VH-VL binders against q96ev2r1098to1170. Designs and how they scored, part 3

Target 1, 73 residues: q96ev2r1098to1170
Amino acid sequence: CVVSVEGLSSSTTDAQLKSLLMSVGPIQSLQMLPQQRKAIAKFKEPAHALAFQQKFHRHMIDLSHINVALIVE

## First folded at step 16 (VH-VL)

Design t1
Fold by ESMFold2, last read:
Structure t1 (fold): chain C 73 residues (1-73), chain A 120 residues (1-120), chain B 112 residues (1-112)
Amino acid sequence: as target 1 above (73 residues)
Amino acid sequence: QVQLVQSGGGLVQPGGSLRLSCAASGFTFRSYTMHWVRQAPGKGLEWVSGISGSGDDTHYADSVKGRFTISRDNSKNTVNLQMNSLRAEDTAVYYCAKGPYWSSGYFDYWGQGTLVTVSS
Amino acid sequence: DVVMTQSPLSLPVTLGQPASISCRSSQSLEHSSDETYLDWYVQKPGQSPQLLIYLGSNRASGVPDRISGSGSGTDFTLRISRVEAEDVGVYYCMQALQTPYTFGQGTKLEIK
């Protein structure tokens, strides 16, 4: 259910990233870690976490290829 | 509504320096990537450099790495290209272009171009 | 770097006839999101470049439907179904999968 997103632009807000996550499915939580250019999000359904990782891993956001990984809790 | 207005350019000797500027209006500047693309006389297009909306990330073509520096000032809505150690092969029309935040490529608006001539 | 190869480099066409331009990349331009990172641009005489097609097949705003893009993987085509005088210019494909972005050599379209 949990993904990490690394390589985020410092200008990406929690609202913007939440919108991107929600384009795949509903989320339970989002934690922004801007000092690490990272965020951790938990989806309500594990299938949506997998779909997000598959769709957005290495996607270019603000000239940075983001890295999306599935995380076990 | 969207407008990119370039300034700078001109004639410079090899080894010299020049600074190009591009002023943006009609969109939320900080929310878009900005790029420089050049075209040598009678030649095709070459992407030179790009900068993220935040300014966190910069990228360069190998032909200009170490000599050119892209920067932006989000308070003035400008993107700049500092060009040092200029060579004859840098002679070109330089365009600034607007790129997306959430995707790649898609240069939908371009400046008018400015000529840089490097000649002894 | 991803190498982009266009053909033909010179394309004389008769008004009202179709035109096709081929573009080939040295590696696949497909992303796992099923997006194809291939753009087409035209530079009309005396003008800045102008976006025509993005993500392989989508028309940019204001581009007439007689201009279309197709292809996938490493093979792409720009088609003009009926050439008009305003179509004169140099056409470039560009890969946008990764930096440095790279253009094809250009195809000069002229009315014969």
Scores: ipSAE 0.683, ipTM 0.913, lowest interface PAE 0.7, mean pLDDT 94
Fold by ESMFold2, fold request of step 17:
Structure t1 (fold): chain C 73 residues (1-73), chain A 120 residues (1-120), chain B 112 residues (1-112)
Amino acid sequence: as target 1 above (73 residues)
Amino acid sequence: QVQLVQSGGGLVQPGGSLRLSCAASGFTFRSYTMHWVRQAPGKGLEWVSGISGSGDDTHYADSVKGRFTISRDNSKNTVNLQMNSLRAEDTAVYYCAKGPYWSSGYFDYWGQGTLVTVSS
Amino acid sequence: DVVMTQSPLSLPVTLGQPASISCRSSQSLEHSSDETYLDWYVQKPGQSPQLLIYLGSNRASGVPDRISGSGSGTDFTLRISRVEAEDVGVYYCMQALQTPYTFGQGTKLEIK
């Protein structure tokens, strides 16, 4: 259910990233870790976490390719 | 009514420096990537440099890396290209271009171009 | 670096006839987000470059229906169904998969 997103631009807000996540499915939570250029998000359904990783891994945001990984809790 | 207005071109000797400026209006400047693309006389287009909307990330073509510095001032809506250690092969028309935040490429607006001539 | 190869480099065309420009990349330009990172630009005589096609096949604002982009993977085509005098210029493909962004060599379209 959980993904990490690394390589985020410092100008990417939680609202913007939430919008991208929700384009795939509903989320339970989003934690921004800006010092690490990272965010951790939990989807309501594990299939949506997988779909998000498959769709957006290495997608370009603000001249940075993001890295999306599935996390086991 | 998006506009990109360039300034700063001219004639300079090899080894010299020049600073190009691009003033933006008609869009939320900080929400877009900005780029420089050059065209040598009679030749094709070459992407030179890009800067993220945040300014966190800068990228350069290998041909200019270490000599050129892209920067932006989001309070003044300007993007600049500082060009040092200029060589004859840097002679070109330089264009600034507006790129997307959430995708890549697709430069939908371009400046009018600024000629830089590097010769003895 | 992704190498972009255009053909032909010179394209004389009769008014009203179709024109086609090919562009090939050294790597696939497809991304799993369903984006195709290929643009087409035209530079008309004495003007700055102008975006024609973005993300593979999307027509930029103000670009007439007779101009279209197609292709996938590594092979892309710009088509003009009926060439008009205003179409004279140099056409470039550009990959935006990764920096440095790279252009094809350009195709000069002229009326013969």
Scores: ipSAE 0.560, ipTM 0.891, lowest interface PAE 1.1, mean pLDDT 93
Fold by ESMFold2, look of step 16:
Structure t1 (fold): chain C 73 residues (1-73), chain A 120 residues (1-120), chain B 112 residues (1-112)
Amino acid sequence: as target 1 above (73 residues)
Amino acid sequence: QVQLVQSGGGLVQPGGSLRLSCAASGFTFRSYTMHWVRQAPGKGLEWVSGISGSGDDTHYADSVKGRFTISRDNSKNTVNLQMNSLRAEDTAVYYCAKGPYWSSGYFDYWGQGTLVTVSS
Amino acid sequence: DVVMTQSPLSLPVTLGQPASISCRSSQSLEHSSDETYLDWYVQKPGQSPQLLIYLGSNRASGVPDRISGSGSGTDFTLRISRVEAEDVGVYYCMQALQTPYTFGQGTKLEIK
């Protein structure tokens, strides 16, 4: 259910990233960790976490290829 | 109305330095990537460098890496290219270009171009 | 680096006739997000480059629908269904899969 997103621009807002996440499915929570250029998001359904990782891993945002990984809680 | 107005350039000897500047207006500057693309006389386009909207990330073509430095000042809406250790092969028209935040590539607005000539 | 190869490099065409420009990449420009990282530009005489097509097939603002982009993977085509005098210029494809971004060599379109 949980993904990490690394390599985010320090200027990406929670609202902007939430919109991207919700394009795949509903989320339960989002934690922005801008000092680490990272965010942690929990999807309501595990299938959506997998779909998000498969779809957006290495997508370029603000000249950075983001790294999306599935996390076991 | 989106505008990219360039300044700097001119004639310089090999080994010299120049600083190119690009002033942006008509859009939220910090929300877009900015790039430099050059065109040697009679030649095609070559991407030179890019900088993220935040300034977190910079990228360079191998031909300029270590010699050129891209920077931006989001308070002044400017992107700059510091060009050091210039060589004859750096002679080109240099364009600044606006790129997207949420994707890659597609330079939808370009400056008017600035000629840099490196010659003895 | 991703190598981009355009064909033809010179394209004389009769007014009102169609024109096609091919662009091939040394690796796939597709991403799992359904984005195709190929853009097309034209540089008209005495002007800066202008974006025509972005992300494979999307037409930039102000570009007429007689100009279109198609293709996938490594093989891409820009098509002008009816060439007009204002289409004269040099056309470039560019890959944006990864930096350094790289352009094709250019195709000079001329009216014959």
Scores: ipSAE 0.716, ipTM 0.923, lowest interface PAE 0.7, mean pLDDT 94
Fold by ESMFold2, fold request of step 17:
Structure t1 (fold): chain C 73 residues (1-73), chain A 120 residues (1-120), chain B 112 residues (1-112)
Amino acid sequence: as target 1 above (73 residues)
Amino acid sequence: QVQLVQSGGGLVQPGGSLRLSCAASGFTFRSYTMHWVRQAPGKGLEWVSGISGSGDDTHYADSVKGRFTISRDNSKNTVNLQMNSLRAEDTAVYYCAKGPYWSSGYFDYWGQGTLVTVSS
Amino acid sequence: DVVMTQSPLSLPVTLGQPASISCRSSQSLEHSSDETYLDWYVQKPGQSPQLLIYLGSNRASGVPDRISGSGSGTDFTLRISRVEAEDVGVYYCMQALQTPYTFGQGTKLEIK
């Protein structure tokens, strides 16, 4: 149910990233780690985590291709 | 209204340096990527460099990597191109251009262009 | 690098007639986020480039509906349904799938 988003712009807000995540499905939590250029999000359904990774891996945000990975729990 | 006003440029000898500037107004500057595109006399367009709105990321064409440095000052709404170790093939009109934060490409506003001539 | 190839490079056209410009990329410009990373620009005589079409087929602000972009994958077309004198200029496609962004060679449109 968990994805990491790396390569994230330090100026991207939690509200902005939450909106992107929720375009795929409901989330349980979002942790922003801007000094690491990273965020960790947990979806309610594991299928949505997979769909988000498939849709947005290598998407360009603020001249950075973000890396979206599924985290094994 | 959105404006990009360029300054700098001129004639320089090979091996010399120049700094180009682009002053932005009419939009929230820090929320957009900024780019430099050049056009050699009688030739097509070549993307040179880009910088993220945050300034976290910079990118360069291979032809200028290691010699040119893009930077921005979000407090002054300026993007700059420091051009070192200039070569004759760097002779071109240089344009600054505004790009999106949430996508890639599509330069919707361009500066007026600044001529750089590198000649002995 | 993604290579962009335009044709024709020179396009003389009669006023009031249609014009088409082709652009081919060396790899697909589609992303799984449903964006197509292909733009079209025109540089009119003595002017800076200006955006015509973005993300494959969207018209930029102020671009008349007689100018359209189409295509997908690696093959893209800019079409002007009825050429007017103000359309004279050099047209460029650009890929924005990845840096370095790359332009086609340009197509010079002129009235014959």
Scores: ipSAE 0.689, ipTM 0.914, lowest interface PAE 0.8, mean pLDDT 94
Fold by OpenDDE, fold request of step 17:
Structure t1 (fold): chain C 73 residues (1-73), chain A 120 residues (1-120), chain B 112 residues (1-112)
Amino acid sequence: as target 1 above (73 residues)
Amino acid sequence: QVQLVQSGGGLVQPGGSLRLSCAASGFTFRSYTMHWVRQAPGKGLEWVSGISGSGDDTHYADSVKGRFTISRDNSKNTVNLQMNSLRAEDTAVYYCAKGPYWSSGYFDYWGQGTLVTVSS
Amino acid sequence: DVVMTQSPLSLPVTLGQPASISCRSSQSLEHSSDETYLDWYVQKPGQSPQLLIYLGSNRASGVPDRISGSGSGTDFTLRISRVEAEDVGVYYCMQALQTPYTFGQGTKLEIK
């Protein structure tokens, strides 16, 4: 149920990323790691994590292509 | 009430330098990418450069890479284009343009344009 | 780089008649996010360019219903159902799927 999102701009806010994540499904948690231009998000449903990865991997946000990966638990 | 007001430009000899500036207002500047697009006399539009909201990422057309530098000051709501080693082919009207909110895909507002003429 | 090809380059139209401009990209402009990164702009005489259509088919604010964008993949069309005098200008498509952003050559719409 966990995805990592890398390549985020430092201007990315918690609200912005939450909105993007929630467009696929509800999330359980979100951890922003701005110094790493990274975020870790947990979806409530594994299917949503997969869908998010498939839908938004390499999506250009703020002139940066984000890398979305599933984290195996 | 979004506004983009440009300044700078003018006439310069080949090899010279110019600096363009674009002052933005009416929106949360740091949340939007900013771009420069140019148009040579009687020609079409050419994307020149773009900068992310935070300034973390900059992109350039191959035609200006290594010569032009885009920058922004989010405390002043300004985006700039430093143009060095100018060539005759750089002669154009330059427009600053506003990107979408925390995304990419279009320019919904444009500056009034600034003429840059490179001629010996 | 993505190459954008417009046709026609010159478009003389009689007032009240429809107009159509084609834009073809060298690669698909569709993203897995269900967004299509194709925009249409118009530059009217003596003015800065202005956005008409964004992300394939979305009409920008203030753009009349008679102007529409359609298409998918690599083939896109801008349509004006009834051309008016105010529509005179040069129209450009642009892809924003990847940098460098690239424009079509432009289509000059004139009144016959």
Scores: ipSAE 0.795, ipTM 0.950, lowest interface PAE 0.7, mean pLDDT 96
Fold by OpenDDE, look of step 16:
Structure t1 (fold): chain C 73 residues (1-73), chain A 120 residues (1-120), chain B 112 residues (1-112)
Amino acid sequence: as target 1 above (73 residues)
Amino acid sequence: QVQLVQSGGGLVQPGGSLRLSCAASGFTFRSYTMHWVRQAPGKGLEWVSGISGSGDDTHYADSVKGRFTISRDNSKNTVNLQMNSLRAEDTAVYYCAKGPYWSSGYFDYWGQGTLVTVSS
Amino acid sequence: DVVMTQSPLSLPVTLGQPASISCRSSQSLEHSSDETYLDWYVQKPGQSPQLLIYLGSNRASGVPDRISGSGSGTDFTLRISRVEAEDVGVYYCMQALQTPYTFGQGTKLEIK
């Protein structure tokens, strides 16, 4: 149920990314790692994590293509 | 209301330098990408450069890579284009343009344009 | 780079008649996010360009419903149902799928 989102702008806010994530489904947690231009999010449903990865991998955000990967727990 | 007011430009000899500036107002500047688009006399539009809202990422057309530098000052709501090693083919009206919120895809507001003439 | 090709390049139209401009891209402008990164702009005489349609079919603020954008993949169309005098100008499509952003050659709409 976990995805990593890399390539985020350092100024990306929790609200911005949360909105993007929630467009696919509800999330259980979100951890922003601005120094790494990265975030880790956990969806409540595994299917939403997969859907988010498939839908938004290489999506252009703030002139940066984000990399979305599923994290195996 | 959104406003983009440009300054700078003018006449310069080949090999010279110019700096364009665009002052933005009416929106949360740091949340939007900013771009430069140029139009040579009697020609179409050409995207020149873009910068992310945070300034972390910059992009350039191949025609200006290594010569032009885009930058922004979010504390002053300004985006700039430093143009070095100017060539005759850089002669154009340059427009600053506003991108969408925390994304890419379009330019919904444009500056008034600034003429840059490179001629010996 | 993505190459954008417009047709026609010159479009003389009678007032009140419809107009249509085609834009083709060298690769699909569809994204997995279900967004289409194709915009339409118009540059009216003596003015800066202005946004007409964004992301394929969304009308920009203030744009009349006479103007619409459609298409998918690599083929797009801008339509004006009833051309008015204020529609005179040069129309451009632009892809924003990837940098560098690239414009079509432009289509000059004139009144016959």
Scores: ipSAE 0.795, ipTM 0.950, lowest interface PAE 0.7, mean pLDDT 96

